# VHH binders against o75319, part 157

Target 1, 181 residues: o75319
Amino acid sequence: GNHIPERWKDYLPVGQRMPGTRFIAFKVPLQKSFEKKLAPEECFSPLDLFNKIREQNEELGLIIDLTYTQRYYKPEDLPETVPYLKIFTVGHQVPDDETIFKFKHAVNGFLKENKDNDKLIGVHCTHGLNRTGYLICRYLIDVEGVRPDDAIELFNRCRGHCLERQNYIEDLQNGPIRKNW
Key: E = the ipSAE of ESMFold2; O = the ipSAE of OpenDDE; V2 = 0.75 times the mean of E and O plus 0.25 times the DockQ between their complexes.

## First folded at step 12 (VHH)

Design L15 (framework vhh_4orz_3; at its last look DockQ between E and O 0.09; V2 from the best seeds 0.00; counts 0 for: pae O 4.0 > 2, placed apart)
Fold by OpenDDE, second read of step 13:
Structure L15 (fold): chain B 181 residues (1-181), chain A 119 residues (1-119)
Amino acid sequence: as target 1 above (181 residues)
Amino acid sequence: EVQLVESGGGLVQAGGSLRLFCAASGFTFDYYTMAWLRQAPGKRREWVALITSGGETDYADSVKDRFTISRDNAKNTVSLQMNSLKPEDTAIYFCARQDWDYPEGFDYWGQGTQVTVSS
């Protein structure tokens, strides 16, 4: 089987809802086959994800998976009531305009269809930090008009970890606004 | 800076053996699955062997039972023992770090070492 991603254990499984938004970030849940490589307290499965969300008195309405692989868990491991969207996103590099648009489109579609509830958009990459943070912040900046530093600070605080990659941070702070089409 | 440096390539007759080495630096070596890839002239790059951080191995069918991949986490090295070499094994061999968040499943590889097997 696959190895545990580097530093996966170092990150909190699930962040907090970002106030004023419907976003919550978490690290990638791992299917059962990974449990043999983890201590019990380190395990974080799709089931654990939903339990942790429930503990926060929240409910997931959408999961956006930004990992570039499908090896970590299967959509079938998720409740049927929660739609799953895969956006293959290459690690380390700033997502391209197409990826950004896909993410924005998915978020906007969800918000349009879920005006009558308070369900969350769960976003994750491998660690639920860099790619996840970038795209969430990019959305807040480009669509919601949030100041870049405010978006980054909000994400970092709620995720419980700070964006690490300078290229992401620089692009958010100084990069151009991406078109929403 | 991630670095992978291959060595051990050369010219060998069919049926012969070579042992390739890869020295890794610039990252936590034991977190990653490592691999050997090869690319023959005019052909696409293909994976040859994989070894997980835990030491589990996998091989391409074409090299199974002839090649053996191993690693030393203390020395940050990965090796490929190649036995019963065939002319079709002629290629540049690359040491690679596996990352499934990258195309083709690898994010870094070295400059490669030439392996030539003569008939």
Scores: ipSAE 0.461, ipTM 0.747, lowest interface PAE 0.9, mean pLDDT 94
Fold by ESMFold2-Fast, scan of step 12:
Structure L15 (fold): chain B 181 residues (1-181), chain A 119 residues (1-119)
Amino acid sequence: as target 1 above (181 residues)
Amino acid sequence: EVQLVESGGGLVQAGGSLRLFCAASGFTFDYYTMAWLRQAPGKRREWVALITSGGETDYADSVKDRFTISRDNAKNTVSLQMNSLKPEDTAIYFCARQDWDYPEGFDYWGQGTQVTVSS
């Protein structure tokens, strides 16, 4: 389908880098075929993503795509120099342990291989909000020891939009730490 | 409380027509994509048609040009007009609301309405 996701226009295309981390969150870029349904100022293609990151004087070193679809853009629409990782993440419910561990493993691997640069990990779902915010905050809480409310506040401020799924927020605040066994 | 209630199913002869209705309540109907899915005995549930909040429609290849989905935001209803029905269209038909945040999934479903097409 070539239809625009519901509420996609309601959210800022890309947030700010989360200070003290390598994370930047954004909504899903839409390939050229979607642009017939968008005003020029509403367009957010893969090219537009990289232009906006450069405008912030930042550079992407990895994109993690959490959407459970491939209809929005193709990996081939991205520069060859930026690795792309797909983690098919079921929404609505809190991401399962397998998904959480895949995300943590990818982030840890990136950080280990990029010690000598300041490149960012770009993370997105459809709106760059609930699945994206959950997994970033889960990483900060479980791996970096950030207090849950501080992680959530940092994400909300830098994304420019607050996490909206109450079950995700409750799991972050009161749920168990997912240990790497 | 979100509720979706289907009606309009029944028995028809091959080549006939049926119109299904879904009455929605408990949410801001005009902000959501609505869909119809169907499940035949012993088969997987399959998507049939959807209609976005903006009125864009999409259809499975198996029903294209025979089925038409529409919505009435004043009445909080979504409808499926089914023409040129085939025995292969026999299934329970479900009305569903797309999850806005996870558009690949549906967060609410009706109980379904049975459609039986005889040859």
Scores: ipSAE 0.789, ipTM 0.894, lowest interface PAE 0.7, mean pLDDT 94
Fold by ESMFold2, look of step 13:
Structure L15 (fold): chain B 181 residues (1-181), chain A 119 residues (1-119)
Amino acid sequence: as target 1 above (181 residues)
Amino acid sequence: EVQLVESGGGLVQAGGSLRLFCAASGFTFDYYTMAWLRQAPGKRREWVALITSGGETDYADSVKDRFTISRDNAKNTVSLQMNSLKPEDTAIYFCARQDWDYPEGFDYWGQGTQVTVSS
């Protein structure tokens, strides 16, 4: 079914652009079939996502969907002009090297093709927090050389919620650098 | 320590009924979606039914209208009433807890309880 994901209502819909990066994080938008289970002020549809991004004077150039399901919305619910990429990311364990590499490859490809604009990469999992924060921070640490604590602080502040999953935080702070190629 | 303990399994004739119980401890039960999964001989573990923290339910097509999941937050229990049982319902049944921030998966389950439905 069309059950609202547990605790989904507790998270801000969309964060703010992470300064010095092309990233913005958000929780999964829910297609209209979910809205009968939501108060009007709780709704956050694909349309609402794009309205909120425009209100920040930003533009999405790519959406990376980290969820391990297809039930929340369909890519057809997104503007035809915005590329969509799904990277299935299991949530109870630190993402494996293949998943991390796919994310890095997608980000690097986007940055190459979009070097002459300022469009953002939107990243979400279900809550837009743990899996999303891990992969964004892993990219910043491994590819951009950002210190782990600085990457985590930047993500937490811009998302508006702190990373919760301790094994992710431990891996970011103390785990090995992962391959970039 | 999170613990889930299933009970109520057994042997039953086709067309009969069983009620399974799951006792939960070691976590704030009210916050989690709980589920029943099953694993038949030679098959992978599959989802059967779930019940959200707010009491919403969902069922696999194969058991819809025959099985009823319920929860008692005061007792930290989840139950599965199984009616009109068929031989293909024969399996080990597991009580499971949905992962905190990964609702596509489950992070704890018990040892399971055997349900055998004879022809």
Scores: ipSAE 0.414, ipTM 0.733, lowest interface PAE 2.8, mean pLDDT 92
ESMFold2 (binder alone), look of step 13: mean pLDDT 86; pTM 0.863
OpenDDE, look of step 13: ipSAE 0.030; ipTM 0.377

Design L16 (framework vhh_4orz_3; at its last look DockQ between E and O 0.11; V2 from the best seeds 0.00; counts 0 for: pae O 3.7 > 2, placed apart)
Fold by ESMFold2, look of step 13:
Order: sequence, then structure tokens, then C-alpha cells
Structure L16 (fold): chain B 181 residues (1-181), chain A 119 residues (1-119)
Amino acid sequence: as target 1 above (181 residues)
Amino acid sequence: EVQLVESGGGLVQAGGSLRLFCAASGFTFDYYSMAWLRQAPGKRREWVALITSGSETDYADSVKDRFTISRDNAKNTVSLQMNSLKPEDTAIYFCARQDWDYPEGFDYWGQGTQVTVSS
């Protein structure tokens, strides 16, 4: 069905660019079929995403979709000029090493291909919060050497909502550094 | 501690009816979507029905128009009315809570209740 994900309406649609990084986080955009159950001000479609990014004077160069489903929107709802990557990310538990590696590989590839522009990597799960925040912070910690608490604070501030899953927070703060290999 | 306890299973003749109940505790029940899933012998667990926190419902095609999911937020229960039962409905039925943060999955399950539909 076209049921709105629980608590989805409670979250800001799009965060702000994370300073010193190429990341911006947002909640999952919902294709038009979901809008029958939304007031106009509650809508957040793929088109709305791009309008909001443009309003921030930014441009997306990659969208990484972390949801473990394809029911929310279709890649053809996005401009063909913007690469889209699905990384099926299981929730509940801390993402596994394979998922972390795929995310790091995608980010590193983007940064190499886009070293001569300032386009952003858009990352989302369903709410753009826990899976999204974990993988962004894991990248910043493992690849960029950011202190765990600084990565978490930066994500929380720029997303406009704090990471909520305690096992994710614990793993970021006290878990092992994952190598890029 | 989140706990889900199913009841109401049993033996029923084809064409008959059963009503399953799930008692929930240990969480704020009316904030969550709840579901029924089932597992037939030798088969994978499959989704049957879902009811959102706002009481919107959705059903697998195989049970649509025969099964009705409902919830009672005052009693912290979810129910599944099963009518026009068929032998292929024979399974262990599980009550599950949808993870709001990972709605693709369910984070808590009951132990299940057996439903057997005789020919």
C-alpha cells in the first residue's frame, strides 16, 4: 500500500549541507500516489526534494537510497542527469561491514568523479535519521578521521533531528574503526 | 520489555471462521503499525495483513475480502477475523510490530498461534 510511513510527517524534509563535507540528508520522498493521504503542506515528492535543494543554492550529484524497499518512489521520478544508487540497508542492528563498505565505495567514487564541482551527495533512508546518520558518521569517522562525537553532533545539527537508535550511537562512539579495505 | 501474545488459534472446518487476538505490552501501542504474518509448514513466513497507527488497513491478495484486521488501542490488542477459511490458510500465525524507523521489517514477534483448516 500507499500508507505514509509512521512518524514520517514529524521530520523536516531536507536538512542542511554538512559543512566541510559533501553530504546532505533528507527523509524519503514519496511519489504522487501517496499524496492522496497528505495535506498539500505535508507533501514531499522527488520534485519537491530538488526544489528544496535548489532553494539552498545547492545541487545534488548523487542520491544514495538506503531503504530496503522500492515502494516509495521510482528512479525514473528523478532527473536522468542525477545518478541514483540503492544500497539495501537492513535496520534494527548496526549495518554490516558489507553495507558499510558499499557506502564508503560509493562516496569515494563520487568524490573522485566530482573533484572539480561542488555537488552534494544526498543520503536518505525512510526518515533520513538513523540508518542515514549512522552511515554518514561511519564514513566521516573511518575515512576522514573525524572524532565520533564531532561527527554525530554535526549530523544532528545539520539534519535538524538527533540520532535515536542507541545501538547505532554506541557503535559509532565505542565500536571498532572499520578500515576502508 | 516488548511482548506480543497471540491467541484464538485452533482447528476449523473449511469455509469456517476464526478470530485471532494479539495482546501487546511494553510499548506505546498506538504509535505503531501492527501486522499479522503466517508460516505454513516448510514455507517462508509471509505477510498477511497490516493496520497502521491511524487504523488504515492493507492485506495480502490471497486473503483480501476474507480477513479483517482491527485494533483496540484501549485494550492494546490487534485482532484478525478470518472468514471463508481454506486449507491453504493452515499455518502458524504471528503478531508483529512494524519498526517505525525500518518499516520494511518487523522488530518484535509473538510466539505464534496454530490455525489448522481441515478439509
Scores: ipSAE 0.638, ipTM 0.829, lowest interface PAE 1.4, mean pLDDT 93
Fold by ESMFold2-Fast, scan of step 12:
Structure L16 (fold): chain B 181 residues (1-181), chain A 119 residues (1-119)
Amino acid sequence: as target 1 above (181 residues)
Amino acid sequence: EVQLVESGGGLVQAGGSLRLFCAASGFTFDYYSMAWLRQAPGKRREWVALITSGSETDYADSVKDRFTISRDNAKNTVSLQMNSLKPEDTAIYFCARQDWDYPEGFDYWGQGTQVTVSS
């Protein structure tokens, strides 16, 4: 049940905005019921997420949750003013084309509707690392024409942690561009 | 490199007990959650029990209070103590390592050990 994900405490809660983009990455927030298993300085609730974003002088306009579970927090734990999108993303293997398309569609839709503001797209999986980094980089490569190594470097620097799944890195560097269908 | 090897399966009468063992090698065992899953004939594979790196445990409702998962980090083993066995527990039992980055999935599996419970 309510156990803390392995290695969750090893990762920085929230990265920095990725310059030149609307993306910010973070690890999964944990609802109040998890706090009995955490020291005060380890807590990272949905409220803590918004406080940390505000401290960076940024504002979230969309949260994309890539986790394959609902156990960590509920959409109701988020402010009513921030849209929440769930994309159940299978980890370990490279996300499939349908998942990549859903992510691209959500990002493109957000950007079209938010031309007149500077609100961010917050993206997270369990650790805000592999699935999160893959989909953000895949978007930058396929849609924005960023060179793969540059996209990966930008994500790693801004997240404060490097992508660790070698198959994800390999697909980003040498895999085909996924076209929208 | 990573290997999980199950043992302890066999034939047992309903109401009996059996203890399964999983010997792990090729990785830092005490950093990972470990699990037991089972697959009965003609059924999908189902999760049975999990033990975290911190030795917190979780169980499927069907086995709660009958099965106990434990680990011995010095020996790189995870065990499943099965009590009050029922014919419905007949299945191939798999030891699996939880994917740390994708906790809803398992990244390495043993070959399985057969458990048959007769009435």
Scores: ipSAE 0.802, ipTM 0.903, lowest interface PAE 0.6, mean pLDDT 94
Fold by OpenDDE, second read of step 13:
Structure L16 (fold): chain B 181 residues (1-181), chain A 119 residues (1-119)
Amino acid sequence: as target 1 above (181 residues)
Amino acid sequence: EVQLVESGGGLVQAGGSLRLFCAASGFTFDYYSMAWLRQAPGKRREWVALITSGSETDYADSVKDRFTISRDNAKNTVSLQMNSLKPEDTAIYFCARQDWDYPEGFDYWGQGTQVTVSS
């Protein structure tokens, strides 16, 4: 059954580029089969994602999908020119070191290969908020040396919603730096 | 602490009816889709019915038109009305909270209630 994720409608479809970074966060786009359960103004498809990004005068260079399921859309729904990376990430709990490493590695690889452009790294989980925010912030903190509170504030402001889960916030603020190995 | 407690199981003859109940606590009930699953001896656990927070329902083909899932958000309960029961419906029935960001699509389960349908 293609049921709409709970509370999915409550979140803005796409955030803003995070200044000083190549990150943009958004909620999961839904494939066409979900549209029958949505009002037209509520629809947010992979196509809509790219249209909204374009409206911001940006271009996606990579999509990192953190959802644990594959039921929301298919990679084939995306343009062939935009790489798609799936990192299965369990909800509600702080991502493990392997997940964090995978994310960092993907981001670093993208940045290394895309030094000649300004394409964005699009990151999403279900709502594009908690898991998404944690991993982006974790990267900024661990790799870019950003102060945790600054990273969180930046993400929240750009996403248009605040990180909700305290365990994520606490780990970002007080947790150890995760090594890239 | 999230808790799901099933009740209403028992022995019934083929063609009979049972109504299962699940009492939920420890979370905002109306934020979640709820489901019933069942596991027969020697078989894998299978999805039976699901109800969203908006009370949209879905059923496995094997129970469609025989089973009805419902919920009461005021009481934090989910129910499964089982009609026209068959011996093949014999199983432990579990109430579960749906979350697609967990393995198998559920993050919490009850202990289950036994349903036995005799021929």
Scores: ipSAE 0.521, ipTM 0.781, lowest interface PAE 0.9, mean pLDDT 94
ESMFold2 (binder alone), look of step 13: mean pLDDT 86; pTM 0.866
OpenDDE, look of step 13: ipSAE 0.028; ipTM 0.391

Design L17 (framework vhh_4orz_3; at its last look DockQ between E and O 0.05; V2 from the best seeds 0.00; counts 0 for: pae O 3.9 > 2, placed apart)
Fold by OpenDDE, second read of step 13:
Structure L17 (fold): chain B 181 residues (1-181), chain A 119 residues (1-119)
Amino acid sequence: as target 1 above (181 residues)
Amino acid sequence: EVQLVESGGGLVQAGGSLRLFCAASGFTFDYYSMAWLRQAPGKRREWVALITSTGETDYADSVKDRFTISRDNAKNTVSLQMNSLKPEDTAIYFCARQDWDYPEGFDYWGQGTQVTVSS
């Protein structure tokens, strides 16, 4: 069915670009079939996503979808000019090394191919918070050498919501560095 | 610890009614959609009914207009009223917590309660 994800309405649709990075986080956009269950002001479609990004004077160059389901929207709902990458990521659990590597690889590939522009890497899970925040922070920590607390603070501030899951936070702060290859 | 405990199953004649209950504990109940699933012998587990945290309901076509799912957030319970039962409704019925970020769309299950409908 087309049930709205629980607590989806509680989160800001789109965060802000993370200064010093190419990352922007947002909650999952919902395809048109969900709109009948939402007030107009609550709607957040793929089209709305791009409009909101534009309003920030930014441009998306890549979308990384971390949701474990494909029921929320279709890649076909996105502009053809923006590549879409699905990384099925189970909720609640700290992503495994393979998932982390996939994410890092995608980000690195994008950065390598987009050195001549300032397009953003849009990352989302369901709420665009926990899984999204973890993987972004994991990248910043493992690849960019950012201090864990700084990464978390930066993400939280830019997303407009704080990481909620303690296991994610703990792993970021005290967990081992994951392989980048 | 998340726990889901089903009850209310039993033997009933075709055309009869049963009401199943699920008692939930160990999590913020009103944050989650809940569902009933069933598994008949030799068959795969199938979705039966779902109720969101806000009370929106959905049903499998096979049970639509016969089954009614409800919830009581104050008591952390989910119920399934089953009317006009048919032999093909015979199965173990499971209460489950929905999460689409898990492989089967659910992250926790009860042990189930047996429902047997005789001809």
Scores: ipSAE 0.563, ipTM 0.798, lowest interface PAE 0.8, mean pLDDT 94
Fold by ESMFold2, look of step 13:
Structure L17 (fold): chain B 181 residues (1-181), chain A 119 residues (1-119)
Amino acid sequence: as target 1 above (181 residues)
Amino acid sequence: EVQLVESGGGLVQAGGSLRLFCAASGFTFDYYSMAWLRQAPGKRREWVALITSTGETDYADSVKDRFTISRDNAKNTVSLQMNSLKPEDTAIYFCARQDWDYPEGFDYWGQGTQVTVSS
């Protein structure tokens, strides 16, 4: 169906660039078919995403879509110059090691290919918070050596909303160290 | 403790009607989309119908125009009216709650209620 995801309206559309990183997080943009169910001020389309990023004087160089569905928007709705990667990420439980590895691999590949620019990696799930925050923080902890609490604080502040899933927070703070490769 | 309890299943002849009920407890019912799924013998569980927190509905093609999902937020119940029943509707029917943060999936399920449609 084309119903608006529960609580989607409650979240800021786009966060701020996370200082010292190449990440920016946002909620899933919704294609035109969803707009009949939204007031004009509630709309957040793929075009609105790029306009809001431009308003921050930033540019997206990659979008990582963590949703486990194709129903929200089509990759064709994005500018051709912005690479798009879908990583099907199961929610409600901590993402598995294969998903974490795919995310790390994608980020590392982007950083290598974009070392000579300042473009951002845009990451979203449905609300741009729990799955998104977990994987960004997992990367910062495992690959960049950031303390768990510092990674979580940085994400929460820049997203404009705090991580909500306690099992994700607990795994980031107290869970096993994931190998970097 | 989240609980979903289905009832109203039974034996019915083809062409007949049946109404299923799901009693929900242990969570803020009004915040969640709710669904009915079913599993026939030897088949995978399949989605049947969904109703959002605001009352919007969606149906699998196989049951569209024959089944009607509804909710009563005052009683914390979800219902499934099944009309023009066919033998292929025979299954265990499950009530499920959609995960708000992972709407691609369901995070709680009932025990199910058996519906048998005889020819």
Scores: ipSAE 0.613, ipTM 0.813, lowest interface PAE 1.5, mean pLDDT 92
Fold by ESMFold2-Fast, scan of step 12:
Structure L17 (fold): chain B 181 residues (1-181), chain A 119 residues (1-119)
Amino acid sequence: as target 1 above (181 residues)
Amino acid sequence: EVQLVESGGGLVQAGGSLRLFCAASGFTFDYYSMAWLRQAPGKRREWVALITSTGETDYADSVKDRFTISRDNAKNTVSLQMNSLKPEDTAIYFCARQDWDYPEGFDYWGQGTQVTVSS
């Protein structure tokens, strides 16, 4: 369907790069078929995403799509030069260990292959908020040893919106560290 | 507390019509997309119809042009008008609220109402 996700217009399209990391978060881009439901200033297509990243003097090297659907845009709508990875992430509940490990492996692999550049890992779910913020913060806490409150503050500030799911925040602050197996 | 209560199910002959109702309470109804799903005996639950907060609708291919979803925000009610019913429409019909942040899923469900279509 071509229905705009609830509250999608309430969120900024793209955040800022999270300093000290390779992460940038954004809401889901919407392919051309959605534009008839949007004012020109509300449009955020895959091309708009790359234009906004470029306006920040940044470059995407990987997109990780956390949505549990393919209805919003197709990988073919993205430049061929930027790898696209789909990780079907169930929302509402805290992402399971398998999903967390898939995300960590993708990030670690990207960083290993991109040691000699400063390209970014773009991460999105539907709003670029809860699933996106959780997995980025989980990576920073578990892999980089960032304190939970610092990771959450950094994400909130750079995304321009605060994580809203209390169960996600609680797990980040007080939940177990997920070890790689 | 969020509650969804279905009504309007029953027995009908093939080719007939039924109208289902879902009474919602405990949340700001007009901010959420609402849906109907169904589960036939021995089968997985399947999505049937969705109506957004702005009144836009979407339907599964199997019910398109036969079913119409609507909402009444003043009464906090979602309705499903079912026309040209077929025996394969026999199922328990559930009203559900779409999760706004995870729109691929539903965060609250009713208990369901039985629809039986005889040939």
Scores: ipSAE 0.753, ipTM 0.875, lowest interface PAE 0.8, mean pLDDT 94
ESMFold2 (binder alone), look of step 13: mean pLDDT 85; pTM 0.854
OpenDDE, look of step 13: ipSAE 0.024; ipTM 0.382

